# Designs tried in a protein design chat: VH-VL binders against q9vpl3. Part 111

Target 1, 224 residues: q9vpl3
Amino acid sequence: RGKINIQRPKAPHYERARVVAVTQPKYPELPKAKSCFKTRAERTQQQQENPYNEIIAREVRNWLDHSRLVAFFHLSSITADDIFRVRVQLHKQNLHLKSYGSKIIEQAVKNTRYEAIVPLFHSNHCIVFSPDPEKTAALLRIVRRVPQMVLLGGIVEETMLSRNQLVAYAQMPGLHAVQAQLVQTLSQAPGHLIQQLQAHQNSFVQVLDVHAKNQMNEETPKST
Short names: E, the ipSAE of ESMFold2; O, the ipSAE of OpenDDE; V2, 0.75 times the mean of E and O plus 0.25 times the DockQ between their complexes.

## First folded at step 4 (VH-VL)

Design B4 (framework fv_cemiplimab; at its last look DockQ between E and O 0.03; V2 from the best seeds 0.00; counts 0 for: pae E 15.4 > 2, placed apart)
Fold by ESMFold2, look of step 4:
Structure B4 (fold): chain C 224 residues (1-224), chain A 122 residues (1-122), chain B 107 residues (1-107)
Amino acid sequence: as target 1 above (224 residues)
Amino acid sequence: EVQLLESGGVLVQPGGSLRLSCAASGFTFSYYAMTWVRQAPGKGLEWVSGISWSGGSTYFADSVKGRFTISRDNSKNTLYLQMNSLKGEDTAVYYCARDVFESDYGLYMDVWGQGTLVTVSS
Amino acid sequence: DIQMTQSPSSLSASVGDSITITCRASQSISTYLNWYQQKPGKAPNLLIYGASSLQSGVPSRFSGSGSGTDFTLTIRTLQPEDFATYYCQQGYSTPYTFGPGTVVDFR
């Protein structure tokens, strides 16, 4: 837990090899200014042209399994320069901005408790992964100046949280232990309620909130 | 230590069949796609076949399609190449390789075995 | 199928030389190009992935560049261990085609 990108064994070798090979220490290099955010049509074409789609789905599953913070956003039209600026700011906080096609996400979460997230990816979106759940406040601070990124919800310590729950988690007064305690409290809904509900974002979120809160903000799309 | 070890390469007659094995160790085998690459004596490298991490998707070069099949057993950390209807042109050293795919770098083969020689008698 | 070509097919060089090997794809492959080194009787080793990223353990005298269809491997100060065959390979789509190789011999 806490390790990101378990499928990147070359990263430790890359860092050690630079030092051993008597090379200059290399700061993390961000992807070049090629945007990773594409239209629906471009994402569909790329998926069809990549015959190893199962490999990408495995990468997504590993990110989901080994990130202690995952945040989902709806993404409106945004320039490549703007999204790159956001990615740089997020990367400084160990927050990793990614985008994947909906078929890839569906394959990645097949037969897992995360199947409920699939509907979030039928529209234009992005995902932020991090090993550090305490970075949730930093994430929200950075994206508040990016109206094109609208928070939908997230996963903290393997528990799915609604938008409001994730915002509340980020606003906790202090230590990670206090934030973990909140997540544990929110996840104490009876297991039989979860079993009886279909994996749907509104129903799943409402079941998680049954014991703590019965009321959602009626002014948000998530409630009605 | 991350290792791949091929075995099963022998002399076979044209039209014969042979199964190659690749034993993986030092990493979580089920997290990686795998590839077979061959090299005829004195020639360059030729991609032969690939298989997804679960075995659900398989891919072949045109030169071997319909004659070769690829499979894996994740419980035994082993990759297989079943070669049927062998021809003289299939004579080569066969390498297994571990695939890495990253959306910003594409597919590359970061770990290779030492190879096993298949000779198809002419 | 994406065809890969390399130039030169062979070259002679001395220790300390700087050399450049080029690779061309028959269609755009973005930056999904890899370079491998192979010594006689040995398995290939990955040098560079994604056109320009150096694999762990590879000396900084190796560098790669390019995008689209044209790619370059540069070795700046040849060492005795660098005399080998170098292959480019596209990681864009199946079949994941290799170039024909470039043999770098001692002069």
Scores: ipSAE 0.000, ipTM 0.444, lowest interface PAE 15.4, mean pLDDT 75
Fold by OpenDDE, look of step 4:
Structure B4 (fold): chain C 224 residues (1-224), chain A 122 residues (1-122), chain B 107 residues (1-107)
Amino acid sequence: as target 1 above (224 residues)
Amino acid sequence: EVQLLESGGVLVQPGGSLRLSCAASGFTFSYYAMTWVRQAPGKGLEWVSGISWSGGSTYFADSVKGRFTISRDNSKNTLYLQMNSLKGEDTAVYYCARDVFESDYGLYMDVWGQGTLVTVSS
Amino acid sequence: DIQMTQSPSSLSASVGDSITITCRASQSISTYLNWYQQKPGKAPNLLIYGASSLQSGVPSRFSGSGSGTDFTLTIRTLQPEDFATYYCQQGYSTPYTFGPGTVVDFR
């Protein structure tokens, strides 16, 4: 009884091969989860008008209405673990990191003053919300350590800011400090202005005096 | 101490107008959305109106839409409710409340004023 | 608009009793439900927010549970100061509607 070569099984007789071919369970090709290759953005776009979208859209609007600082970020190849770590760090500063689909954002801000933010949401993105605009510096400090989070822009005190403007804002002294500086500057301005105004007047008077003196000297007849 | 104090509640005739004020203290007023809730005598609570922290967004119950206006002055830490075309059904104690929103919890009102009574009677 | 209902409308209980009040929403509101206590002639006070989170300063005998459309407020070992009207409120969407209230009175 010849040792069945398990490494090179003899091709079955053509009839047996036909039977085996027909009896091979056609396992439905697992639909190549096309979904695995769809970007989060693509997955979120195909989300049918899920009644839940309205709910989420409402949530987004609520965040916008309750936030004085809103920052928009592009996410580049960030892992769930990294996001979680960042979220925890932000949360400690009362910064709330959220991610929403572009369609949801569009729905949320439609016909509102926030409609201008829609173009920022074309790819994987996240939003950070805060009731405290003074946390902008803290936000940027945290995000600077996360290269996968790219700042796109933000809203501070209802004003849309570019990336550069937001960075500049974070570097500014607090409102009170700026006000104090302004007051100091303004308090110094009148003194300088008065000096300048007086300087011109004094110069003019001096010129007039010189002119008057010269005229008096010309009118003194040489008494021969 | 965090405090809200309503004022302006008086007797008015039907069709009249009234402006309520709510003075906030003890917290950064401009950080919070605010709401008005009313309670008719012997009845339950009714949400009336809400306003975002900046005043840029305003919300109204259908019962008062077109008649009431909500506004705020963050420099004065004051919330306002302008009530026009008042009806008998508008008779109630009006409360101002501070809104808090969290994604995990939704919106809730954690601070309330003592309320001011508005009476609409001919 | 989301409609809120409460059951019962009123209940009588004794000091030391455990009571449960139910609140139902006309649609799912996730966990965005709040409970308020109101005593006669006073403003409402927040007890529970987000269905189950206890407001600071509120005694631990108060607890909330539920999600979706059905919610419950439980008061364990009822105290004399707990006799009041209780309101549920949805914090899901405008208008932020309240339940009709439940009066808890002394037996």
Scores: ipSAE 0.692, ipTM 0.871, lowest interface PAE 0.8, mean pLDDT 86
ESMFold2 (binder alone), look of step 4: mean pLDDT 95; pTM 0.961

Design B5 (framework fv_cemiplimab; at its last look DockQ between E and O 0.47; V2 from the best seeds 0.00; counts 0 for: pae E 10.7 > 2)
Fold by OpenDDE, look of step 4:
Structure B5 (fold): chain C 224 residues (1-224), chain A 122 residues (1-122), chain B 107 residues (1-107)
Amino acid sequence: as target 1 above (224 residues)
Amino acid sequence: EVQLLESGGVLVQPGGSLRLSCAASGFTFSNYAMTWVRQAPGKGLEWVSGISWSGGSTYFADSVKGRFTISRDNSKNTLYLQMNSLKGEDTAVYYCARDVYDSESFLYFDYWGQGTLVTVSS
Amino acid sequence: DIQMTQSPSSLSASVGDSITITCRASQSISTYLNWYQQKPGKAPNLLIYGASSLQSGVPSRFSGSGSGTDFTLTIRTLQPEDFATYYCQQGYSTPYTFGPGTVVDFR
């Protein structure tokens, strides 16, 4: 029984070929529903301006207007359950985890001071909002335990920060602590100066005393 | 304790200008958006204006848009309302209030000042 | 703009009574409704936020419910200090609008 060459099957007898040709199910070319091949981005663009999008855009705007800390995260294969857990932890710290579509964000920040954030939203992402910039350290502590959340950057007190800058910010002592340190440093400076100035004077006086003592010793006549 | 104290309410003629101030204490003023609400004598409450924590965003009721300006000085813990082209209809007690925004409740005003009376009369 | 209505405009009740005030929004505002109490010559005080959350320091006899367009404030066992005007306010979108108020007076 000759090895059926499955790679180059012998052309069937012409009669069989005719039957096969006629019986080949002409699968209707599935209308290339252009819609099925539309990228997520294209599908989201065609989403009719849903009145609902305006509402959500307003929500985003409100968060931005009420937040002094905004952190942007990429989400890498995170489950809904994991997100929920993180959300709960963040909420305990008055940190609010939200996720919005890129289009919604674009709409929300259009013609505003926040327009610069639009390029950050190309993939699965989430945003954490806080009215308190001092919560940055807490935020980073919580997120460190969630490898699926990758910090991209953030806004602190209206300043856009890179990931590294945000981390550095979180490590900085509070404003009051820094001020205290500054005051301490400034308060020590005059003391040091005074000490240095006095040191020179004291040294000079010592040298003069030694000279005076030596002169007195020379003037004491050896009473023979 | 959170305190808000409005000032600047006086009698003014129609077409006149007035600046109200709200001094905040007992909380980190710069962490909160602020709002002005007014109440005409014997009438209900009317939202007038809001301002974001930084002052970068401002919002107005249609009734005052173009005439009023809201601002804040976070270094002085003070909220301002500049009122221009005043009308008789602007006669009201003006309250400053602290805004709270969260995912479950959106916006509400948790603390209010005692208000300052603005009277616009010829 | 979202229009807010309240019913009744006024009601008379006795100490110990349970009363209910209703608030309606012209469109859905989810749960973004707040209730305030105002006494004569005083500033408003927040009672309920987010339709049902009791503000700190507010007695438990106050409760709020509702979602969408219809909301209710209930005061159980009315106390003498509860005679005041009550306002609902939508926190959904600017301009933030208040209801016309409900006056609760003594019978």
Scores: ipSAE 0.495, ipTM 0.777, lowest interface PAE 1.0, mean pLDDT 86
Fold by ESMFold2, look of step 4:
Structure B5 (fold): chain C 224 residues (1-224), chain A 122 residues (1-122), chain B 107 residues (1-107)
Amino acid sequence: as target 1 above (224 residues)
Amino acid sequence: EVQLLESGGVLVQPGGSLRLSCAASGFTFSNYAMTWVRQAPGKGLEWVSGISWSGGSTYFADSVKGRFTISRDNSKNTLYLQMNSLKGEDTAVYYCARDVYDSESFLYFDYWGQGTLVTVSS
Amino acid sequence: DIQMTQSPSSLSASVGDSITITCRASQSISTYLNWYQQKPGKAPNLLIYGASSLQSGVPSRFSGSGSGTDFTLTIRTLQPEDFATYYCQQGYSTPYTFGPGTVVDFR
């Protein structure tokens, strides 16, 4: 924006300078609230910005601290009635549907292990939290009837799972210890995953093979 | 029935170290964040430290930051508080408590242990 | 850090009285305030969470109200088992500070 900030019109200065000097308050104990005519708007804006952002960011942090299951969705346009009904159905299963601004999510996960999640919040989204990772199957059954919510992936037991991995996790009911073992094997054992399978079945091997091919041909995520 | 049982409180000298344990039963321990709260004799309650369900996030009061660490072993249903560089002001009954969170009420402590007494005597 | 204050620091009351304890936060904490009861030699017990919600098993003579910075705990028709110390605690942010307590003694 070009340079047009050359000499400015000066108001009659004597009265303004004297008024400022005379009206300077003596507030030895109170926080400084000078410039009486503009003070209210400035104070209100400053207080609203800082406390609001911190409050909501702390809420997100608390959810992450208390949730073994986190699922991320892209959210298309949806009516208030439909989203309310979905929220109620999810709540009955101890699944909590939340939406937060991307700036607030970014602030909440700053300097945490969850910083890698920030790119998922660039577009319209919502998040489901639950302390119960066994509720993953219930989550997927409920949202199956909600085309406006498109699963992007999730976190189970601190392990990041892609969409396909989360769906596979949900389809292994029963022995949750086996499901947790599978999740950790997929996350921590890069080139030697198949060498760590001491007991497996064709379906188990087929799931791992599908997972490896899906990761090979998946698109690179966008930056912003 | 939810049960929390602290142990490990003893008499120690200033500058010493001590580890407290809290054994949990009657609930799925790994679903809950946990907290330590202390109470000096004849005094009020002071929040000391908290830990997320996985142990991945830990929080401390300024009075103990850098001296205390908090950990948990979800396979043993046990919460720990490691206290180093103990001072006379750390003399207190130490309680473990279970955190409950929901978006309407935020954080509260619904079940508490019986407490264990730590005495730092000079 | 959010400072919590309580008033009064102690009070004397008789069985059957109604009493009110106040708690004030140094900044707004919305409704994220909890109340605990502690009897001598015992661990604290949760009475009220979220300013006004009664914990399971707590008698209806206990009630809480307030939002922002000012909160109250009311005990109607005081019973012998209600002579104890009462603490407020903010659940808004770490450190999750407690008030200094209010001792309710038998007159």
Scores: ipSAE 0.005, ipTM 0.510, lowest interface PAE 10.7, mean pLDDT 76
ESMFold2 (binder alone), look of step 4: mean pLDDT 92; pTM 0.942

Design B6 (framework fv_cemiplimab; at its last look DockQ between E and O 0.01; V2 from the best seeds 0.00; counts 0 for: pae E 13.7 > 2, placed apart)
Fold by ESMFold2, look of step 4:
Structure B6 (fold): chain C 224 residues (1-224), chain A 122 residues (1-122), chain B 107 residues (1-107)
Amino acid sequence: as target 1 above (224 residues)
Amino acid sequence: EVQLLESGGVLVQPGGSLRLSCAASGFTFSNYAMTWVRQAPGKGLEWVSGISWSGGSTYFADSVKGRFTISRDNSKNTLYLQMNSLKGEDTAVYYCARDVYDSESFLYFDYWGQGTLVTVSS
Amino acid sequence: DIQMTQSPSSLSASVGDSITITCRASQSISDYLNWYQQKPGKAPNLLIYGASSLQSGVPSRFSGSGSGTDFTLTIRTLQPEDFATYYCQQGYSEPYTFGPGTVVDFR
């Protein structure tokens, strides 16, 4: 070739990573805090300033309303360098890592169907938001190399999913095509729907068995 | 100009220990997860172990779990594999490789070293 | 563990031939399938990642396709430098298993 394509070919992965590494540490504007996780003193001050909590609760509600994928994690002790690298990797995939106090989460989900998530935030945690539910598999693969982040469950397309359901969602092949076929089958042929669900459930069981074996090979912190 | 150079492969007796090193250059080492893959003489490739970019997470194949440990020193751009309780079945060329996590393809190994031969025999 | 198989285990071909190598996974791995080339006495080289994406510097005569459990590597106009062993590898979950390899020999 030598011809210029308007749509650039994928960059070599080492060149992509090198460019990211060189440019990202020198961004012209950095927040005073080097992490989205507040210090102990800052958390105490924010608790004493209750009107600010309402503004942050609105921010959380907006993330919930505009994200088709939300994943909840327990967060163990993690270095600032590791969490920064995780945040950068997630952000490149349109996955946004956030953490909020349990009171703020409670205010954000009050009188909604999501109120059941509040107990998940009584311990140290983080949340990943994304408008792209297709990114569920990418999210789980990134986090697999971060034992400090332990998946609790999530929300996909406004549906609450348990940990196992979210893993299954991420690993089912052709998920959007299957969902579309299920809708069409329900209008036309109930027996066809059962066959499709059985085939995917068998594949799902196989994937879970492999995943459970792989989890036993990984180093996992007990919990915080 | 990514380069990975393994070293430390030698003849060792069963039950012995050995530490392999992989020197990295030509890229920002601390931004990449790394892996070890081995190949027994005349056989195929076997994934052995992986480590996150910070060293906070480590992963092992069942065949080496509990006997091998993996570590890295990001200030020296060096990956290590500590191999203990070596068996004859551990005889192989050991390659270090750079992990790439790509949301379109998940995990693959884009650059490999030339390998270092570990021989475990009496 | 996800078992990977390859077909054929070996083949003989001439320069200019088009060849196809098949890889099968024991369970669905979406499109998380990678292909590597290894020449005798050398380290593997990445050819294709994510079933169909060519690594930088890989000639366009190489192509990959497939998803789920069945994947194909095609070399359309075999060159002298293409005689090697080809491995598929799933990047879906630990252990990241490789296929047994396909030897492509000059005939």
Scores: ipSAE 0.006, ipTM 0.429, lowest interface PAE 13.7, mean pLDDT 75
Fold by OpenDDE, look of step 4:
Structure B6 (fold): chain C 224 residues (1-224), chain A 122 residues (1-122), chain B 107 residues (1-107)
Amino acid sequence: as target 1 above (224 residues)
Amino acid sequence: EVQLLESGGVLVQPGGSLRLSCAASGFTFSNYAMTWVRQAPGKGLEWVSGISWSGGSTYFADSVKGRFTISRDNSKNTLYLQMNSLKGEDTAVYYCARDVYDSESFLYFDYWGQGTLVTVSS
Amino acid sequence: DIQMTQSPSSLSASVGDSITITCRASQSISDYLNWYQQKPGKAPNLLIYGASSLQSGVPSRFSGSGSGTDFTLTIRTLQPEDFATYYCQQGYSEPYTFGPGTVVDFR
């Protein structure tokens, strides 16, 4: 049984070829729906013109305008149930977990100071918003228990921070605590200076006293 | 206790300029966006302007756009409204209000000042 | 701009009555509607936010309902201190517009 050359099948007998040609279902060329040939730009433009997208973009802008803390997370195979649980925990701390499409984010931050965040949104992501930057530590504590949420970075006080910088920020004492420490340190400095200055004076006086005592002892004639 | 105190409202001639101030106390001022709302005598409330917590974003009603400027000094816990090219229609009590934004309620004003009266008259 | 309307513009009621004020938006604003009370010569006070959430310190006789374009404020067992002007406000988008107000006065 000759190996059927699948790569170059022998042309069928002309009669068979005719039958095959006639029996080949002429699938009507699907009308090239103009919609299928829309350039990526046209599709993107149409998506941008979706009133719904504008609404969501506005929402994102509002969050940014009202948040002093913004944290970006990658989501790795997280279930809806897990997200919900995390959302509830965050909400108790006035932390708001949101998820937006990359296109929506792009639209929202276009021509704004936040445009630099667009490259962070290449995969499944979520954003946590807070009006209180002091909640950074609480945020990190909560998400540490959620391995599916990977911290990418954030914005604190309008400053973009890397993951490591955000972690470091969370570990810093509050501004007031730092100020208090500074004041304490500054208040101790004069005391130390005074002590040092006094120490030299005291030492000098001691040396003089010793000298004076020695002179007095030499002047006491041994009354034999 | 959250307190907002407006000041600067006076009689001014048409075409004149005026700067309003709102002094905030009892809360972390820098955590909140702020808004100006005005009320003409015997009329309803009109949103005038809003500013983000940092001052990086500002918004205006069409009626005041190009004439008014909103700003804030977070170190002084003070909100400002610079009003230029004042018109008779700008005569109103001006209120400063604290903005709250959340995912469920979007934007609302939870605390208001007592207002300051601006009168624009020849 | 989102236009807000209220009905009625004014109503007269007696102490102990239950009254309802309606607010309508020109377009859907979901649940982003707030209610304020204003007494003469005073600043507005927030009553309800997010269509139905009662602000802290506000009596439970106040309630809000609605979604989309139609909203209602209900005051059960009207008290003497409740005679005031009530405003709805959309929190959906700038400019944040208010309704024209409803005056609640004594019958």
Scores: ipSAE 0.488, ipTM 0.776, lowest interface PAE 1.2, mean pLDDT 87
ESMFold2 (binder alone), look of step 4: mean pLDDT 93; pTM 0.943

